# Designs tried in a protein design chat: VHH binders against G2/M phase-specific E3 ubiquitin-protein ligase (G2E3). Part 3

Target 1, 328 residues: G2/M phase-specific E3 ubiquitin-protein ligase (G2E3), of Homo sapiens (Human) (q7l622r371to698)
Amino acid sequence: IWNSALDAFRNRNFNPSYAIEVAYVIENDNFGSEHPGSKQEFLSLLMQHLENSSLFEGSLSKNLSLNSQALKENLYYEAGKMLAISLVHGGPSPGFFSKTLFNCLVYGPENTQPILDDVSDFDVAQIIIRINTATTVADLKSIINECYNYLELIGCLRLITTLSDKYMLVKDILGYHVIQRVHTPFESFKQGLKTLGVLEKIQAYPEAFCSILCHKPESLSAKILSELFTVHTLPDVKALGFWNSYLQAVEDGKSTTTMEDILIFATGCSSIPPAGFKPTPSIECLHVDFPVGNKCNNCLAIPITNTYKEFQENMDFTIRNTLRLEKE

## First folded at step 16 (VHH)

Design aa5 (from t1 with D61K)
Fold by ESMFold2, fold request of step 18:
Structure aa5 (fold): chain B 328 residues (1-328), chain A 124 residues (1-124)
Amino acid sequence: as target 1 above (328 residues)
Amino acid sequence: EVQLVESGGGLVKPGGSLRLSCAASGFTFSSYAAAWFRQAPGKEREFVSAISRGGYTIYAKSVKGRFTISRDNAKNSLYLQMNSLRAEDTAVYYCAASPDLLYDWLTESEYDYWGQGTLVTVSS
């Protein structure tokens, strides 16, 4: 059942009802005792599907979207529940929350001030930018008049006496768009996160949970990956040297492959779980033409090649094509 | 340890173009909003353009439509493409960075890190 569920979840078309059913089984059963690598792969795919779902919006980090159909289907609640279950069962760090979403959960929406990057709607962002960059009261009043219907609709019309009044207008628009607009989705998502007491733990340990829930641009390095994978077989001296050179090249931006791509290829996870991987990730130099990722055992087989150029080409080709197929 | 280094300044005829670059080091550039400011001789430093972490661009009215700000996070670099240059654009151009692009994007005090500047002269 578990292996079949995992195979179905790898399908291109995300099915929220199926994911909800699997998360419910995980919550009420000891699902990881027989297949620990499969559990980690499933939880990693689940987090990736949540991040890329219509429930979230944003380019670098995610805030909740306003999706009326998803709200009617109670999917925000189920997303919160899925995330809570994943955390309790040792799943990978989700790592996609905006700081704004995190602060709303921990400190309350009324105590959180959004920023321009929280706005995913280009037209709304342009309104905010135009207001902020006004240099005279006359310019500001002209911009407000052009946007009058929008500002009236969202309840942000404001008497303008001085140029500095633009700052409170920007604050009001940001507050509406990022926070008030999605109030109902947020409350539903928050209720889901209460599953197994997870929301309470997040609120009790905000620094620790910020590090696992919020987007972090530099979470993986060549040093971290080099130390993560242990060598359990006698290494080909040349191949191991090429592996270390490859990691450094990826860190330096000299390859189209990212550190996250390598981790996903070998383990199925885009980040290192707080409790670590089980089984421990390993690397081996087998007689293979191209690299192989055994996600159930967290094992990466690297190719034996005569030149670094061949090594890099085989790594880049296989990792990128494999991950492309998995995302589709 | 934090360093912002501008380059690409020089002498250009009116109507000409220049591309300024700013190389960032000693911090995670992709986590920062970035901006260009300029200071003409005998005047206060003024805002030119900013780009948020997420890629939203902001321009002073005097340069909008003529200048284009961009960034390449893989190369830790900020750029300013300056077209249709005028004598009034003559200034020392500075790059700056801040973790957040807050409400007062036009004000120098909102930016934590600054470069040393590169001179752009538009004449004759």
Scores: ipSAE 0.475, ipTM 0.808, lowest interface PAE 2.4, mean pLDDT 82
Fold by ESMFold2, fold request of step 18:
Structure aa5 (fold): chain B 328 residues (1-328), chain A 124 residues (1-124)
Amino acid sequence: as target 1 above (328 residues)
Amino acid sequence: EVQLVESGGGLVKPGGSLRLSCAASGFTFSSYAAAWFRQAPGKEREFVSAISRGGYTIYAKSVKGRFTISRDNAKNSLYLQMNSLRAEDTAVYYCAASPDLLYDWLTESEYDYWGQGTLVTVSS
């Protein structure tokens, strides 16, 4: 059952019931202590499925969605529980929370101010933008009249007396859409996150947990990746030189491959965990034409080639095709 | 360390087009919201356009439909395509950036970083 659930995740046949079953096995099983690489692979797939699930919305960072069927099926609670289990078992940094979602968990929704980028609904975003860019009271009143039914529905309809009233209106719409609309999903998710005392730890150590839960679009650099991987064997000077040149080319935008793609290829993770990788990432030079990523060992084998052009072509080809297959 | 450098300004006839560029350095541009402001001679600086980290675009009413803001995060660059230029568009154009753009996007104090400006003159 366990192996079949893992195969379903690898084949992108996500099923919440299978995920729940496997999480319970991991929670109570000693298997992970004997095979840490396979546990890490499962937790990585689980976090990826959660991030891309219907429970979350957003492009860069995620807020909770309002999914009434998922709420009826208690899936927000189970998502919180799965995340808590992953954190306790040393899983990869989820790294997809919006700052707004994080602040709601730590400081409370009443102490949190959402921003425009928290809004995934294009029509709602356009209403907010139109209100904010109004320059006269007459324009503002006209916009409010056009949006009257929406504003009445969400309880934000108000009499406008000055132009500055638009700022409170925008604040109210953001507060409703991002926070109040999803209050019940949020409370359910929060209850799941209490599993193993995780929510309390998040609230006690907000800076540390922000770094692992929140999306941080800081670019991985050529220097960071070069220093991340240690050399296990005697280096091939030419191949290591090509590797460093490749990292610089990726940083300079001379390849369609990104630093995140390289990290995923070698480790399965899109960011460096705060606790570091286990095992420590390494690089080796092998007599192969194409790179090999061993995600269980966090090992990257780079090819030995005669030219840099050949090196880059082989790296880009393999990484691109490997990541494409993993998304299918 | 942090720097915003505008370019692409110049003299253009009414009805013409210009494309302004702003090159960002010393910070991760993709982590920032960005905007264009302008200041006509003898007037206060005014909002022109903004683009959020998530790609939402915002335009002052006076330029909506004529100007297009865009960004290229791989090149750390912000752009403003200005079409159907009018004499009233004559101004020094500034790019600006902020990591934390709440709900008052038209106000200069919301932006932490500013360029030195590029002059656009629409005349004759």
Scores: ipSAE 0.464, ipTM 0.811, lowest interface PAE 2.5, mean pLDDT 81
Fold by OpenDDE, look of step 16:
Structure aa5 (fold): chain B 328 residues (1-328), chain A 124 residues (1-124)
Amino acid sequence: as target 1 above (328 residues)
Amino acid sequence: EVQLVESGGGLVKPGGSLRLSCAASGFTFSSYAAAWFRQAPGKEREFVSAISRGGYTIYAKSVKGRFTISRDNAKNSLYLQMNSLRAEDTAVYYCAASPDLLYDWLTESEYDYWGQGTLVTVSS
């Protein structure tokens, strides 16, 4: 997905303002047949790949990493561009930016204060912790001596005269490690985010975009999913009742299936995109034994069963197995 | 209303162990750094341990190797496992939380929320 995306987005004929079309090539088809794919699913997978890529670092939230090869290949720019395109074309909320990364984008690196949690390197974090926990000048000097080579390398060596100097030292180390070290990646990434004017919007509406870029989406509820999926056809009243009961059961933890699983099964996304789904999600009642998810149409076909128990079992079985197979 | 409630304090013999708990309510605890402070009779409140949002832990020198700080975000709880307790560990222990801990983890003023404290007495 990543390589395909890179090739597509780097293509001279690619216009980021045009609709994105996704097609899967059928393997072993002598005719080169293509199947339509879900755009939002593709974008979801792409965002997930970015989050877990070597371009970012961190556990809970992510900062940009320093990767020489990635810089050489201009991947930070591409990542920014991909994010911008995803946001505009109905991709999911990334939600994995650190507040520090976000603040750098909105307010500038010079106006941003990194914190310890921005440091993913355990050894660097420990150095900072040790410096911070020094209680005497002698202790502080001892720690500095122990970490002399590192501090010299990063240009943070400082004369220590008072214990309070530890604060400046920590600030300097954090500044270097989190911001200055990744200056080039940041500039490239930022340039990519200018695609379709997204960076300007981020800067103009920081509160709105903070929730999208720095926070995970709100947990799905039975109510949210019930309202999200619209019934278009003559509904089977009994089946719809079972559907609602099922959603409630899932919410209550009475099923091994999660709300996210249901959404993924139907749409290819684990969360509702900020731009919403296109087309609008729908539910259909079919005389089938097992549910059918159409990610391209965001349509969930639910089975018509005689009992709720059968309904739940069939739903759980199908959803779990389908998702398992897709992950393999 | 924001609340931090400590529990688990009591009387223990030297060399014994005790586990303190702090229950947070009224705010999103997972978004905060948390810490333990203690105040012995006639002494100033002092830093004991802290844990960042990301799980980095820091300890005062006096408790390093003996105390372990941990958190359970699902339970909105902070813990302090105290082993090899000494008489000098006798104090009221306070739970604290900070939304934005920058450079000074050891300073009380950096923490916005505080509990009422729980008494730990180490005596033979």
Scores: ipSAE 0.798, ipTM 0.931, lowest interface PAE 0.6, mean pLDDT 93
Fold by OpenDDE, fold request of step 18:
Structure aa5 (fold): chain B 328 residues (1-328), chain A 124 residues (1-124)
Amino acid sequence: as target 1 above (328 residues)
Amino acid sequence: EVQLVESGGGLVKPGGSLRLSCAASGFTFSSYAAAWFRQAPGKEREFVSAISRGGYTIYAKSVKGRFTISRDNAKNSLYLQMNSLRAEDTAVYYCAASPDLLYDWLTESEYDYWGQGTLVTVSS
């Protein structure tokens, strides 16, 4: 997915404002046949790859890393561009930005105050913690001497006259490690985000974009999915009743299937994109034994069964097996 | 209303163990750094331990290796496991929380919310 995306987006004929078309190549087909794929599924996979890539660092939330090879390959720019394109074309909420990274984008690095949690390097974090926990000037000086080479390397050595100087030292170390160290990656990433005017919008509407970039999507509920999927074709009253009961059962933990699994089965996404789904998700009732998910049109075909038990079993079986096979 | 309620204090012999709990309510606890402070009789309140949102832990020199701070965001709770207790650990222990903790983790004024405290007495 990543390499294909890079090749496509780097193509001279690629226009980020045009609709994205996704197709899968059929294996062992001598004719090179293709079948249509889900755009939002593709973008979801792409965002997931970015989040877990070496371009970012951190556990709960992510900051930009410093990767020399990535810089040489201009991947920080490509990442920014991909994020911008994804947001505009119906991709999921990334939700993995640190507040510090976000603030740097909106208010500038010079106006951003990083914190200890922005430090993913354990050794650097421990140095900061040791400095912060010093209780006397003598202790502070001792710690500085122990980490002298590091402090000298990053240009944070200073004269210590009072214990309160430890706060300025910590500030300087955080400033260097979190912001100054990754200046080049940040500038490249920022340039990528300018694609389709996305950076400008982020800066103009920081509250809205903070929710999208810095927070994971809200957990799905029976109510949310029930409202999301609309019935458009000759509904079977009994089957729709079973569908609603099933959603409630899943919410209550009475099934090994999750709400996210259901959404993925039907749309290819584990969350609702900020731009919504296109087309609108729908449910249809079919005289089949097992449900059918069509990710291209966001349609879930549910089976018409005689009993709820049969309905639940068939839903769980099909959804779990389908997702398992797709992960392989 | 924002509340922090400490529990688990009591009388313990030297060398014994206690586990303190702090229950948070009225705010999004997972978005806060949290800490334990203590105040011994006739002494000033002092820093004991802190835990960041991301899970970094900080300890006073006097308790390092003996105390363990932890949190359960799903339960909106902060914990302090105290092992190898000493007479000098006798104090009222306070839970505290801060949303905007930057550099000064040991300073009381940096924390916005405080509990009423729980008494820990270490005596033979």
Scores: ipSAE 0.809, ipTM 0.935, lowest interface PAE 0.6, mean pLDDT 94

Design aa5 (from t1 with D61K)
Fold by ESMFold2, fold request of step 18:
Structure aa5 (fold): chain B 328 residues (1-328), chain A 124 residues (1-124)
Amino acid sequence: as target 1 above (328 residues)
Amino acid sequence: EVQLVESGGGLVKPGGSLRLSCAASGFTFSSYAAAWFRQAPGKEREFVSAISRGGYTIYAKSVKGRFTISRDNAKNSLYLQMNSLRAEDTAVYYCAASPDLLYDWLTESEYDYWGQGTLVTVSS
């Protein structure tokens, strides 16, 4: 079951049946404990698939989407369950929640105020912006007339007597779009997150869970990755120089490869865990043309090449193709 | 220490262009919405433009179509490209930042951090 589920994830973007089956196996600790490197790889793939799934929307950080088919298939509940299982079993920090989604889980949707960036629908965002930038009552009334059908549909029509009425209108539109529109998905996701008592723990320790659930603009840098990987043995000073130059080139945007891609290739994780990696990441040199990532040991084997250009080409080629195959 | 430092101000003839920059330090700029405000002599400080963390842009009506706000999160920098400048654009321009813009993006009190300003003078 384990091997079949892992292969399904590698060959497809998201398959709820296989994800549910593997989560069940991990919950029972029958197969994952025998193969800890495979468990970490699966949990990393699972978090990546969840973040990029149709259950979530947003470019920077994610809020829940309204997906009627996913509701019928109970996928929001299963997503919450899979995330809870991953957290309990030492999976990577998800790191993709919006602060709004997190606050809804911890403090309740009724105590949470969404913001403009929670709105992924460009047309809705433009309506909010136009209302907020109105400078006269006449201008505000004109905007409302242009959007009348939308405002009536969502139940946000309001008598306008002063310009300051626009603030309550903006608040109401945000509340509907971000919170009320996805109420049923949210309750289903929340119920799944109760698995193994995880929701209770999130609510009890909000600072700690915010740091692992919420999107953080902590960028991986050339300096951070250079310091993360321990250099145990290198036969060639040139190879170490090429590695450092490669990290700088990636940081400067001179490669399609990202720092996150390098980390995933070497460790299976898209971010550095709060407690750090076990085992500690390391670099070794191989007399071969192409790099190798050993995710079980968090080891990156870099090629020894005669030129930097060859080094970069081999790194980019292998990392890109490895990550592409994992996404297919 | 949190700092916002504006630059790029100066004297420009009517119809000219300037590009203002704001360098942020002491906090994670990419986590913040950012804005430009301005204060002409003898007037209240007024909203000019804002950009959200996600890139939504907001402009005061008086500058829409002439000014362009942008950000470069890798450089922790905010920019304001000002074209077709008029005498009425003469003011001290302030950079501002806030982690949360709830629903009043035009109001000074919604912004936590402020720069000291850079003077833009539009005159012949």
Scores: ipSAE 0.467, ipTM 0.810, lowest interface PAE 2.4, mean pLDDT 82
Fold by OpenDDE, fold request of step 18:
Structure aa5 (fold): chain B 328 residues (1-328), chain A 124 residues (1-124)
Amino acid sequence: as target 1 above (328 residues)
Amino acid sequence: EVQLVESGGGLVKPGGSLRLSCAASGFTFSSYAAAWFRQAPGKEREFVSAISRGGYTIYAKSVKGRFTISRDNAKNSLYLQMNSLRAEDTAVYYCAASPDLLYDWLTESEYDYWGQGTLVTVSS
């Protein structure tokens, strides 16, 4: 997905303003048959790839990494561009940016204060912690001596005269490690985000975009999903009743299926994109034994069964198996 | 209303163990750094341990190797496992939280929310 995306987005004929069309090629099909793919699914997978890529670092939230190879290949720019395109064309909320990264984008690196959690390197974090926990000047000096080579390398050596100097030292280390070290990646990434004017929008509406970029999507609820999926055809009243009951059961933890699983099954996304779904998600009642998810149309066909038990079993079975197969 | 409620304090013999808990409510605990402070009789409140949002742990030298700080964000709880307790560990232990700890984790004023404290007495 990543390589395909890169190739597509780097193409000179690619216009980020145009609609994105996704097609899957079945490898084992001697006929080269193409199946239409879900745009939002593609973008979801792309965002997931970015989050877990070597371009970012961190456990809880992500900052940009320093990867020389990635810089050479201009991948930080591409990542920014991809993210911008995803946001505009109906991709999911990334939600993995650190506040520090976000603040750098909005307010500038010079106005951003990194914190310990921005440090993904355990050894660097420990150095900072040790410095922070020094209780005497002698202790502080000892620590500095122990990590002398590192501090010298990053240009953070300073004369220690008082214990309070540890604060400035920590500030300097954090400043270097989190901001200065990744200056070039950041600038490239920032340039990519200018695609379709996304960076400008981020800067203009920081509160809204903070929720999108720095926070994981809100948990899905039975109510949210119930409202999200509209009835497309003549409804089977019984089936719709079962559907609502099923959502409630899932919310209550009475099923092994999660709300996210249901959404993925129907749309290819585990969360509602900021731009919403296109087309609007819909439910169809079909005289089938097992549900059918159409990710391209965001349509969930639910089975018409005689009993709720059968309904739940069939739903759970199908969703579980489908998701399992997709992960393989 | 923001609340931090400590529990688990009590009387313990030297060399014994105790686990303190702090229950947070009224705010998104997972978005905060958390810490334990203690105040012994006649002494100033002092830093014991802290844990960042990301799970980095910090310990005072006096408790390092004996105490373990942990958090459960799902339960909005902070914990302090205290092992090998000493008489000098006798104090009221306070839970604290801060939304944006920067450089000084040991300073009381850096924390916005505080619990009422729980008494730990180590005595033979």
Scores: ipSAE 0.809, ipTM 0.934, lowest interface PAE 0.6, mean pLDDT 94

## First folded at step 18 (VHH; from aa4 with L102P)

Design cc2
Fold by ESMFold2, look of step 20:
Structure cc2 (fold): chain B 328 residues (1-328), chain A 124 residues (1-124)
Amino acid sequence: as target 1 above (328 residues)
Amino acid sequence: EVQLVESGGGLVKPGGSLRLSCAASGFTFSSYAAAWFRQAPGKEREFVSAISRGGYTIYADSVKGRFTISRDNAKNSLYLQMNSLRAEDTAVYYCAASPDLPYDWLTPSEYDYWGQGTLVTVSS
């Protein structure tokens, strides 16, 4: 059923109802424990779909979006539920939350102050920037007059008498846009996250959960990936040398393949779980034309080739086409 | 040890261009917002430009359209491309960094780390 569920998930658009049906099967830990590689692949795909879904917005880290259709279809609740199930069953660190979203969940939206980087709407960000960069009361009043309709619409229009009034205005705009605008999505998402007591655990242990929910910079490098995979069979010095050169080329942007692509190809996960991989990732050198990723065992077989160019071409071709087929 | 080191200052004629660099070390630069300030002789230090962690750029009105801030997180470097330079741009330029843009991003005391400065002279 795992293979069938994974194939259906890979071949269809994201559907929270179908994904949650498969997640109910996962709630039986005995079943998931018997097939850890397939469970990890499903959970990794699930987290990838959530991060890239229309339910979240932002490029650096994610806050909730206002998606009226998704709200009508209860998708924020289902997203919270699927995240909770993934965490309980040892899924990969989501790692895409903004600190603001995390703080809203842990400390409450009333105790959280958003920042400029929480705003993904360029026009709104420019309004905030213009207001907060003003150096005279006259300039500030002029900017407010230009933005009058927007400020009136969001309930942030206020009398300006001193330059320092800009700071409270900026706080009000940020609070509306990032928190108040998405209040209903947030409450729905929060209710889903209560599944299996997960929200309560997050609130009880905020530092531990911040490290697994929130975005972190520079999580995958050539050094990290080269150290992640252990050699468990007969090594080929030339092939391993090409592997390390390939990782460096990917890090340097000299390939269309990313570090994330390589990790997904070998393990099914887009990030390294906090507890590490089980089984431990490994690499082997085989007399094969193209690399093979065994996601159930976290094993990467790399080709033995005569030249680095041949090695890179075979790696890029296979990884690109394997991941493309999984997304179609 | 946290360090910000500016370079690229010098003498340039009015209407000319200059590119300043700021190399960061001792911390994860991509985790920080960064800014340029300047101080002309006999004047107080003033805001020039900032870039948030997420890439929003901010400019003082006096430099908007002439200066471009950018960063390269892989090189831990901040840049300021200065075009159409004027005599009033003559100053020591400082690189600054803070975990997030402060709410009062125009005020120097709100930033945690500072470089030693690089002199830009615009003169005939």
Scores: ipSAE 0.726, ipTM 0.908, lowest interface PAE 1.1, mean pLDDT 83
Fold by OpenDDE, look of step 20:
Structure cc2 (fold): chain B 328 residues (1-328), chain A 124 residues (1-124)
Amino acid sequence: as target 1 above (328 residues)
Amino acid sequence: EVQLVESGGGLVKPGGSLRLSCAASGFTFSSYAAAWFRQAPGKEREFVSAISRGGYTIYADSVKGRFTISRDNAKNSLYLQMNSLRAEDTAVYYCAASPDLPYDWLTPSEYDYWGQGTLVTVSS
């Protein structure tokens, strides 16, 4: 997905304002047959890839990493561009930015204060912790001597005269490690985000974009999914009743299936994109034994069964197995 | 209303163990750094331990190797496992929280929210 995306986005004929079309090539098909894919699924996978890529570092939230090879290949720019395109074209909320990264984008690096959690390197974090917890000048000096080589390398050595000097030292270490060290990656990434005017919008509406970039979406509820999926055809009243009961059961933890699983099965996304789904998600009742998810049109076909038990079993079985196979 | 409520304090013999709990309510605890402080009679409040949102742990030298701080975000709770307790550990223990990790972890004024405290007495 990543390589394909890179190739496509780097193509001279690529226009980021045009609609994105996704097609899957059937493996082992000598005829090169293609079938249509889900745009939002593609973008979801792409965002997931970015989050877990070597371009970012961190546990709960992510900052930009320093990767020389990635810089040579201009991947930080591409990442910014991809993120911008995803947001505009109906991709999911990334939600993995650190507050520090976000603040750097909105307010500038010079106006941003990193914190300990921005440090993914355990050894560096421990140095900062030790400095911070020093209780005497002698102790502080001892710690500095122990990590002398590191401090010298990053240009943070200073004369210690009072215990309060530890605060400036910590500030300097955090500043270097989190911000100055990744200056070039940040500038490239920022340039990518200018695609389709996204960076400008982020800067103009920081509160709205903070929720999108720095926070994972809220958990899906039975109510949210019930309202999300609209019924377009003459419904089977019994089947729709089962559907609603099923959603409630899932919410109550009475099923191994999650709300996110249901949404992925139907749309290819585990969360509702900020731009919404296109087309609007829909449910149809069919005389089939097992549900059918169509990610291309966001349509969930639910089975018409005689009993709720059968309905639930068939739903759980199909959704679980389908998602398992897709992950392989 | 933001609340931090400590529990688990009591009388324990030297060398014994105790586990303190802090229950948070009225705010998203998972988004906060948390810490334990203690205040002995006639002494100033002092730093004991802290845990960042990301899970970094910090300890005062006096408790290092004996105490363990942990958190359960699903339960909005902070814990302090205290082992090998000493007479000098006798104090009122306070739970504290801050939305951002300060540069000075040891200073009480850097924390926004506080509990009422729980008494720990270590005596033979």
Scores: ipSAE 0.811, ipTM 0.935, lowest interface PAE 0.5, mean pLDDT 93

